# Ledger of designs, part 4: miniprotein binders against Protein EXORDIUM-like 6 (EXL6)

Target 1, 305 residues: Protein EXORDIUM-like 6 (EXL6), of Arabidopsis thaliana (Mouse-ear cress) (q9m8t8)
Amino acid sequence: REPPSQIPNGTLDLSLLWYGQFTPTQKERVHDFIESLNFDAKEGLDPKVSAWWKVVESYQERFEVKDIYRQKKSNRTVAPRIKVKVVRSYVDEKMKYGKELTMGNGEKLVETAIGNMSKVVPVVLLSAQVRAHGVGFCDGTCQHNALAKIKGQKEPRRYIMVSNPEVECPGECAWPFHTADKGPRGMTYQPASGEVGADALVIQLATGLADLATNPDLTKSLFKSETTPYNDDVKKNHESSSMYIVDPATKCTRVFGSGAFPGFTGRIRVDPITGGAFNSHGINHLKFLIPSIWDPKTKSCWTPM
Key: E = the ipSAE of ESMFold2; O = the ipSAE of OpenDDE; V2 = 0.75 times the mean of E and O plus 0.25 times the DockQ between their complexes.

## First folded at step 3 (miniprotein)

Design s5 (from f6 with Y5W F7L T37Y I44F L46W)
Fold by ESMFold2-Fast, scan of step 3:
Structure s5 (fold): chain B 305 residues (1-305), chain A 81 residues (1-81)
Amino acid sequence: as target 1 above (305 residues)
Amino acid sequence: DSRVWILVTSDDPQTAREVAQRIHDMAQQMGARVEIYIHNGQVFVWITGMDRDQAHDMAQRISDIARQYGMDVQVYFDESR
């Protein structure tokens, strides 16, 4: 394993492009989640969304090792903070390129999100009506994190693309708020916001931001393989038994609490008033369900609970 | 319709695969709609398309197979979701 990628201590300036029609709840949840990444007030409820983000920030920790010939141990410095903020938010409700996006159309949306701004990270959010081709959505992935070559710029630009999976593949990309299309359906819960599309977008964005923060140049991969029950699916008769093999990477991507296994989120909380599922708290007493991330220090999927 | 899932845990991944295969073979012979997932010594069995009594009978048969191999078994019953 190579040392984790480093991000210079500073801010991630996000430029959001909302492609298609989104509810106010979907937009508010994304903004509230982003603000919650750096919310660490003492009077706030625990566990915090910011505690999850601190694990991501820990990938930037510097290790200073004394001469091993003198039997000295490493000194770990405190991880720098990464402040995430939205600097631009643009809405294309009419969907300039229609509901079926090619790779080229997607790259044009990334360019639109960047505009004339230097050093922003474009985040393209696709509404439930939109299908993006060539990026693997609903075919083994629920978010796209890549490099775009921008005309007139020497350096390629990192970008994140997420989609509202409610129409195309809710059983793959909106679990545990929807029953799984394939594989163990297991536990399903109500979204804390009341909208599957809002909380599913947060899960996808959380994964995309963690990916970007831990591997900003894409020159290395912390997870060399990602599998889902669908990737190991053997064609079957609907009336007969089928068997799938699931690797640890799949367990990590679908882990929300301690004790998780295929079909079970792990230990999480349910709001007694709303019935909404959550494992973390953010700004304004808001509750979020966010996915686990790999912690190389413990060699396990870190969970808020 | 009722839904039932069963978790069988083995300390040996090879034994888990053998148990999963035996469950799969039994389900195929019975024409039962069963999905089996194997992960690092765990066998997760999903039963669908059966009424409550049929699903419990299937869960009992699966539990008997697992116990024959010295495995522990947990059964979860869910009439929704």
Scores: ipSAE 0.077, ipTM 0.663, lowest interface PAE 4.1, mean pLDDT 75

Design s6 (from f6 with Y5F F7Y I44W L46I Q74L Y76F)
Fold by ESMFold2-Fast, scan of step 3:
Structure s6 (fold): chain B 305 residues (1-305), chain A 81 residues (1-81)
Amino acid sequence: as target 1 above (305 residues)
Amino acid sequence: DSRVFIYVTSDDPQTAREVAQRIHDMAQQMGARVEITIHNGQVWVIITGMDRDQAHDMAQRISDIARQYGMDVLVFFDESR
């Protein structure tokens, strides 16, 4: 087994492109979430968003093999740090390519987010009224994480594209802030920010960032599925122990806390003042609900609580 | 060891509590561990400490109980090996 591919230089420099109309809350929540990934102050509340990000970082752990001078084998695992920061943020409120995006138009937005920068990860955020075709949004996926061939560049560029699902498919991509469209309807909660779109964007971006950081070269990972399907009809066509090729955060879709199962988020908290649902704390005492991530060491979906 | 996840929906919070109590009592009699969460007339039950055959028998008994109260039931299995 080879070690997983690594994030260059231990930094993830993001270039954000906001396509369409976004509220201040939606923009602030995304920026606050990103800043919270590396926030590990002692006076902060637990569990931290940064604790979740440490699980992501653990995918790039290295084993110390041998101290050649001391003739000693070291089996200590070293967890690298991945510093995430926004280096550019651009807004296209007038929507240059309109509200109906083809795959080709989406690729042009990725190129716009890259600009002249050689070492950034473009993140394209689509407003609630925009529909992107060919990327699988609202048709089995809630974020798009892929490689783009950039004209004039030798190596393909990894990118993330997320859409605000509050208008197009909230039941698929904004649960638990909206009733689910399939499977058990289950429990629903208020978003901590007060806006479904803002907290749903954070969930989708979190999934995309985790999948990108754990699999930066987009190599296939094969995981054993121990969870039954949400729909009984699907179980009739597949075995419950089926092996799937999925990314770590996508494998734990709809899991937010310990004890989660179809229709139930697992253990989370509710803010007594706002009614907002959360499972983690970030900068400025902000509360976030972030999705679980697969932990290969425990062979389970790790949760913040 | 198998875990059984059960989701039961009711429009009546009192009926949900009565069904949850009967599920708890039955699981205790069968030596299974039960975790129950109730929210807005919906009941989530996690049962542990059973093998596959016991889990399927438990799921059938729980479905029978819930149907006696006119409730919708969804049962899922997690068979960690």
Scores: ipSAE 0.000, ipTM 0.257, lowest interface PAE 12.8, mean pLDDT 74

Design t10 (from g3 with Y6L F8L K19E E46D M48F F50W I88L Y90L)
Fold by ESMFold2-Fast, scan of step 3:
Structure t10 (fold): chain B 305 residues (1-305), chain A 94 residues (1-94)
Amino acid sequence: as target 1 above (305 residues)
Amino acid sequence: DKITVLVLVTDEGRTFTFEFTVDSPEEMRRIMERIREIIEEMNPRDVFIWIHTSDPREAERFARIMEEMFRRMGFTRITIEIRGDTVLVLGERD
């Protein structure tokens, strides 16, 4: 008997909580990005945000093929679809828990995003006014996708939390729109939206959605990386095996195009009208810069160009 | 520097959660000993540990320490995910 999928009916129903004050540009970019994940119109420009999302979707096929009791040769010809939609959006502009968040406050924000809904993915978005250090941002971390214990529920819930880093830690979490604090400084680019915070939020959300969709059950990770170190000593000494898995989007951190290396995004494009950096197209002729994702079929970071 | 540890223990289809916050890496050794005591007392089939640290180098170190601890405790399948400053560890046995 097979465990149920955590992506019910091929749909990711997102419940957004906007904590603090956001510009119209920041809100519109997040919604436009989400809508662009499933935009596959023939008249749209390539590469598409939806082409990137198809790589994410292909991971569902991999999980099914590994079922030892299934004889599903025909299923290899069917590409699974994951429809991403916003089913709830709440705004807390006055910041109920203030600007200095604790881990306990963060848990309550996740609960607020869930509301009374049994099958939603809570997405908490923190404004630039919030000091997100207390919930684990800006000390090496630029987004969270993890598990939260919800009062009254027996199983923990997957959530995504992103923060606008442009005030608190732009040097850690706003590259390539800001000079990096660590490693080679490299080049910087203008954000396609005109706002560092808007495009940084999209990059964080893209990473969180990709990692969640490719590994929805953190307690039962099935992913193996070709570059994952295997510790032979563990096997020899205790008859156990160790497997290190790097989340697919995190494995391709700071890779946006072909030929990327520390300090260089890889090959991307610049909009001649706005000067904004992008590697993909979405709805309404909008341009996005989205992070690369590990493609298990090619065993490399998939890049739009 | 702050370290946060979340421990999820699953038994008979129910998940129990334990949370720890530590101000230094040295105190982390005490918390890991407490985690070991909890796991041995509950004798769970599956254990999931999430660790956040401000130093990515410490994340790699904690991953290795957790792998060794789980191996010594009889977990036969150990999966480790490293996400910059965050470590996710799944131990399975029986």
Scores: ipSAE 0.000, ipTM 0.265, lowest interface PAE 16.6, mean pLDDT 73

Design t11 (from g3 with Y6V F8I T17Y M48V F50I T79W I88V Y90I)
Fold by ESMFold2-Fast, scan of step 3:
Structure t11 (fold): chain B 305 residues (1-305), chain A 94 residues (1-94)
Amino acid sequence: as target 1 above (305 residues)
Amino acid sequence: DKITVVVIVTDEGRTFYFKFTVDSPEEMRRIMERIREIIEEMNPREVVIIIHTSDPREAERFARIMEEMFRRMGFTRIWIEIRGDTVVVIGERD
């Protein structure tokens, strides 16, 4: 059998494209979050963002055989490390393709983020002024990860596109910093950074990165299936349905701590000075609220607390 | 009345997401029957159903129908939240 698909060389080099106007806090939070994924200093506060990323890394476990020729079955499970780094950051503040993006325009933004780099993952971040069509934003998703066919390249490229979390559908994409659109309203929290858009953007990016890293070739997730329930008197224009098996981070949607249920995040912490909500710590003692991720070893949504 | 129904079915590491949109309350009975079939076929440990209607009275009626359905299907823990025209029903079993 062929070995399972893995992230090349255990590195995830990101090329960011900021499309539209963003605050300095939004840009800083994204960069600080990414740097925090691999921050494991002993003097750092627990729980760490890097502990969450270690669960992501565990999806790429493999066995090493020490002596094949002597047929000694000495197998050891190795937990691979995935180093995440921003290698390029580009800002298109003028919005070259306007505020209403088609799928074709989105593909051009992905190409812009790639530039001439052969081994980067493009991450396109859309500002609050931008609407992207055809990718399901505000209709069940807040980030889109897919494959793009790049002209002149044999293999398609994985990319992440993150919608604006705070304007178009904040009840879906900026929860728990905004009242939910559906389900129990529950309690809302203040963002640790002081900006809803910054902390919500981190949540959506975290989801996209985790889903990409746990299934880099899209080979381990089942694709969605569209079904229309057929009854003698039910017409196609009156109903539609779809079935999905979702990626590990998306499977734990709206879970941030143990004991979560619809309308409630589960166990999290609140900074007594700022009121900011968080469940993890990163570089420079920064506080982050990051989403849960499915852990196949425990068969549950892993939470920092 | 436009009605939107979201069904989330979770069973030991697998999550299924279903979305239904119907234009009338009468069609809702057929969707509820379809939901029952999905739950019976998949035998999940946890089900979350979210219904949005334009009528709070219909929301309460749907909550009662769903609670009865969950009890008959062996869910041992059932939670219901009604917020105006939105209903959330959660069923859990071991």
Scores: ipSAE 0.000, ipTM 0.120, lowest interface PAE 19.6, mean pLDDT 73

Design t13 (from q3 with R30L R34F E37L I38W E41L R61L R64Y E68L R72M; at its last look DockQ between E and O 0.01; V2 from the best seeds 0.00; counts 0 for: pae E 12.4 > 1.5, pTM E .763 < .8, SAP 79.282 > 70, placed apart)
Fold by OpenDDE base, look of step 4:
Structure t13 (fold): chain B 305 residues (1-305), chain A 94 residues (1-94)
Amino acid sequence: as target 1 above (305 residues)
Amino acid sequence: DKITVTVRVTDEGRTFTFKFTVDSPEEMRLIMEFIRLWIELMNPREVEITIHTSDPREAELFAYIMELMFRMMGFTRITIEIRGDTVEVTGERD
């Protein structure tokens, strides 16, 4: 079968696992952020979370679509959209596997997040009460996307795991809402939501989502149907591309605006009423602070501001 | 121990609540069939099922069954909350 002439718009269906106790604000903030990704309101203040997500989407255009068009000698560029939806939410407040997570337990959480759904991206959110060092957090990062082998499935599943760092390692992962443990003591800001954990969690989630969505494996996950053969060669080509980098949001960690340097977020805004720091607007004029994304063309971190 | 099942159906701003007390697996099956039938007939946008049970294993099982049911019925967003002795499953559709 001839490869499709165009990459269709994809849908990223998220299955959330809330592991531990989360505040209503934390839950709401995460949901609001996710809904903001595809919220292209004509009316609103700039910069927008949706504009940020468009940059994420552009990775597909740059690499996947470009390759397809090169093969077909077409000069048309189509930017595929990635619609993000929460289709499942599982709340485990009691923490079935305890508050101290091991790698083994982490895998089980991913399984729980997947449930019996074959086409979802599991997102495991760990509450502040969880000790996540056992799964690699609080050692330079509080989020990751990875592949997990799931029992009964032939192919590994991509997942995102994020931790609320407000208790365990706020100085490492809650900056700029908390004083950084390392580096110059810069300014600290208030979270736009009013909760450090909520906004810190969103930063981690945003990073994870961006890294996942820019991964070539996403194409396979989004567009692989039982009836449509996926050409694995496309993945190889992406990996070999000099312009492709893995985890572009992670690469731009702690960069929130233009002119960023160690100890300084870069250009951001502060809400005059709440004192909350933000660099983007989401649904209902909600204010968010979201990470930057590496732009392989400019070899710099793209920022909303 | 008795199992309590509460079903809340919301449609066009109207909410209907049904509460059942179940004392046997057979009865639970029957209630589930009724619930299914009601949902199908009413075709609501939102359904919430709350099950109170003293057995955590049962809670998980019920959650699983409800999730499957909602999925089969075309609900696009499913929320599962397990609180030890209580499981709440919500199905929403556009």
Scores: ipSAE 0.539, ipTM 0.840, lowest interface PAE 0.8, mean pLDDT 87
Fold by ESMFold2-Fast, scan of step 3:
Structure t13 (fold): chain B 305 residues (1-305), chain A 94 residues (1-94)
Amino acid sequence: as target 1 above (305 residues)
Amino acid sequence: DKITVTVRVTDEGRTFTFKFTVDSPEEMRLIMEFIRLWIELMNPREVEITIHTSDPREAELFAYIMELMFRMMGFTRITIEIRGDTVEVTGERD
């Protein structure tokens, strides 16, 4: 049940654990992405990373807002905001459990990321040289969301674990910055940061945060659909009619723009100066490529463009 | 064995650095208290404390104590880096 279905006070405090050697670009990119989730300044360019985060926020409860314009009193309902920030970072460059992590070692890393904080979401980031066993990385998934039993706490703690896939499985978890290793030969692009690992970590963290916010209790499905989105291996329920179970955060992971199909990202932009691929803008005029999110209202993958 | 404590403070584009060598637990207590009082008086936006020990277990303990101290002093972003027998804890606030 942690975090609850409605994120308390609209604040999501993250505690990061950097396990292994990361470049300054990788660390900066992750921090810039997180700060960009709530960046909605007028001088910023559209579409914004924050517009993508607003779709995620729409899964929360709505508030009724009094409309005081020139008209008589009227009420609007709006989704609550979720402010995301990093409140703690722990850096273990020496890798105290080595490069091969068991499930038990992973749980200890989650505890380290939590530290003495009662209300944080631990995010464990694994460097390119690290292998985490038992979590499904590079075997059908590129991020891990789970519950950990923490000593002294009544409820298990939700956590996110991501890995830099650049060495282990770039063809599975770093597309479109690397040629896909399965399925049709896809288009490839340069990462906006200049580093495949940095932008791949952003994509995986984006998926992890979306999963946390849209499926806080880790139920296998929140929504049913009679249609399957492009990249969905959803199993059919045969009981009476054809229905499919939709996981909002993972349903659209290879969709980055409108018109996507296997091997094609959909409509995105390429920076003419750097060659970097992007579909959204964040703080300091930075450009990001982030995966689409399932929209239950339209029963389709929401895309920035 | 001797312990080295380095405090780096950044405020309004200015940096201050203080370095101490410690040879007893009593001296460490006094130095930590002086650092805490100085931070409370000056209210800086960023503080980094680096402790070099001869024992990795001491480094972990110092990291825990420094993190708690910074939280209690109102720092809202804390970075902890442990490199064997050396620990660096940075506290930031707006």
Scores: ipSAE 0.311, ipTM 0.732, lowest interface PAE 2.1, mean pLDDT 78
Fold by ESMFold2, look of step 4:
Structure t13 (fold): chain B 305 residues (1-305), chain A 94 residues (1-94)
Amino acid sequence: as target 1 above (305 residues)
Amino acid sequence: DKITVTVRVTDEGRTFTFKFTVDSPEEMRLIMEFIRLWIELMNPREVEITIHTSDPREAELFAYIMELMFRMMGFTRITIEIRGDTVEVTGERD
């Protein structure tokens, strides 16, 4: 037996708010992707969504987490594992704030997704019927991983917001499932689910989760260690920008496989039966196209294939 | 009008310069692939790309393309200037 690791595992509890009308495929796709993050890599086909998530988890090791939690002065450290769970789903098909969101109403949606839960990450999903320009979508932004000030709380709360782009800005936020509005037109592919919006939401959510899970402030909260203060060691390591890379999945936007460049996804696979594009496998033999993750060690995008 | 792309890489006081003339969209994709592969091989800390075009919409498009490429390649400090028929994009990384 190896010596026990002192790096604790954590759980990322998600509270989903479905704002507007979503198809069953869109809802199932998001839930299946989340469940696939936890799927054991020993079974099923490779590359796995869970292997991609392990790369995200390993980001903790690259911020010298092993130095924080090491007691025997060893260079052997096991990267913490993060289980992702949906602990609440709330559906607002009537769209309380209408189809055209404002910044203020966007913050109220985050507050609604939090509800009375003190330790969740709210995830607001906007349906295709929603016009989200007022909250910053479609002007270079296809998903949010941000902080919101919540009335009655001292600290701001981290949230993820995604928007089905198939109506409002498919050429900006649904590539490669739709022709791009800017840059080289490039190759397009069919979504593995059969719905542009469903697979675009997965890409956006995967990006937001990866950026959130690699954030040192959230990482400290997830591991709940009161004995070894994370902030002191992170502050001492702030002089190394290669160890603290903000938003590593967003940094690899439109990179899905090795050899990517503007207009080319990189190497991905196409299912010979469905015609759907993918670069990873999840639960129930499902196939997903998920983003790449910036790797500060190699100074390049780590790709699923 | 033809579009001219000049790539300038400076590393350890040495400067390497490449110039491309773009006659078609297919050539632009090949040029971008060459630039990406060359920068990956050289691993420079600083790259400057100068684009000459008389069409302001093309200038904005190529600035966007070059910024995208720099972000995909891990440049964290990106400067874009558009002056007349010239677009300069500079990327720096650690």
Scores: ipSAE 0.000, ipTM 0.309, lowest interface PAE 12.4, mean pLDDT 76
ESMFold2 (binder alone), look of step 4: mean pLDDT 76; pTM 0.732

Design t14 (from q3 with R30Y R34L E37W E41F R57L R61F I65L E68W)
Fold by ESMFold2-Fast, scan of step 3:
Structure t14 (fold): chain B 305 residues (1-305), chain A 94 residues (1-94)
Amino acid sequence: as target 1 above (305 residues)
Amino acid sequence: DKITVTVRVTDEGRTFTFKFTVDSPEEMRYIMELIRWIIEFMNPREVEITIHTSDPLEAEFFARLMEWMFRRMGFTRITIEIRGDTVEVTGERD
């Protein structure tokens, strides 16, 4: 038996909670990105956001192949699909818990996003003025993926939390639309939406969705660390503990195109009319810049270009 | 304080607006039953309810109550927005 890596029923029903003030561009950009995950763009507009999402979906392929082989002896592996849709949106413009969130306040926002829904995935989006304590934002991470214990429910609920980094830490979490805090100072691009915060939110949400879809069992993420809880103990099998380390799909968060290296995004496109940087196309001829996905089969970052 | 409820139902390009004012939260149960009847009769694809109240706990309670009702009536996309003294709840279905 292998640990579960599949999304139940092949559907992610998202409940969005917008905490604080967001521009219409920021809200529209997030919704357009989500809709683009399962939409095939016009044939001449490759690469597609949906092609990127198919790579994320492929992480479920191994378990489906084994089930098909065992039960039906199928000639072809059925490509798993994860349909992503927004089923609820909640806006708290006045910020009920203020601009500085404790972990407890964050958990209450997760509960608000869930409402009375049994199988929804809550996504909490924090405006540029909000600070969330204890989640590591701007200190080694730009999105938060965790489990929350909900009153009246026996099983914990998976949630995603993202923040608009343009005020708190643009140099860490809004690159390549902002100069990085460390490294080359001159490497920046224009956001395709015209707003740094809008496109940065998309990158962070894309990262969060990829992490959730490729690692739905968060307890297994503890073994992604290079150091193990048994590094001080002698292992009988004489095997390196690194054999139990799984590279996260989000290993490639600063890789956007082929040929990337520290300080360089890799090959991407720039719209000659708007100057906006992108590596993928979505609905309504919209352009997005989204991070690459680690591919364990090829041991490389799958890049849109 | 008075509570004002505005209900907008939209179907096939037609929009109807109903406005109600009540003096207490207890009277809201009658407005909820009337709203449910309007939605059942008109079978709209979109409904927007705007509530004005001076009590933020009442606002949150009514927002959740409206969401519960919309879910039971088959609305699949629900938006809740709290803006000061105003709560807007929108339900959409195909």
Scores: ipSAE 0.000, ipTM 0.352, lowest interface PAE 13.0, mean pLDDT 77

Design t15 (from q3 with E26L R29F R30L E33W E37L E40Y)
Fold by ESMFold2-Fast, scan of step 3:
Structure t15 (fold): chain B 305 residues (1-305), chain A 94 residues (1-94)
Amino acid sequence: as target 1 above (305 residues)
Amino acid sequence: DKITVTVRVTDEGRTFTFKFTVDSPLEMFLIMWRIRLIIYEMNPREVEITIHTSDPREAERFARIMEEMFRRMGFTRITIEIRGDTVEVTGERD
């Protein structure tokens, strides 16, 4: 009776909250990336940001366990189309809760991004001025795509939160545009936009959007995911027939092209004029570096190149 | 060393246990957000989280984050017990 989770009406309406000071390049880069998700021009250069988004759109259909009662039906399926658009953009450049955020402040920012809108996905963007460590960033996390309980609403709201890591933790969350803090340091590349923070925000947002679109009902997926198994089988309380559910873009962290390994992005391109690193093309001949997506059939990351 | 997290949620006499293992503190915050989703979905009257870590500073930090999360989720009685490298955080509500 509960149908599979889907993006309502094939549209993903985003409400952006910009917390702190952002450059025009950072704001334009985020907007251009979002618009590029739905830019499908035949004359555009490959690989396309829109082609990457087509993989995201098809994810549940490609990797869903086939219903045994439907196995006699046609094997041909058409991927759902998900149009992503910004319906609201709010700026808090004075930072109502200051530069050091608590987890409670983070929740209030999500509520602010929602406002009074019933059918939007809030996207909270934290500026480089913000110490986002207090809301869980930098320590193994460069973006959040989770559920929040909203006062006055019965259903939890799915949200995305990203932080510009340029000042706080560039070695963790701005690679490959900054030298890595851990592991082999490998090569670094120039950001295609000319700003480390702008392109790092795009990678974080892309990761959050892909994980959200492929797994829109996180609460149901958590109970089907394998957690750490008990060493003693008698003490198993949440194991047996659970399915492993992965956040496919997060699973492919630091994989941008084929042949990636610690310290190396995999195959990517460098713009001969700007020196900027990219693996996809978007609107207005813009170039983007976007994350790979986990493919459970091959047990590897699907890459744009 | 590995960090282990055990989450016990109790509601209407039923107890469910979830266990997580992370190889570093850097992965802990991802697990913390997932724990929040479990608590939201199950709406339990009592939650107990036990964290085993070799770093007492990390233990205190994790306890503070869990306390804030519990407070925001409507738990009215929150208890934190730190014993060396073990942290126990319990949230209760009516």
Scores: ipSAE 0.000, ipTM 0.096, lowest interface PAE 25.7, mean pLDDT 73

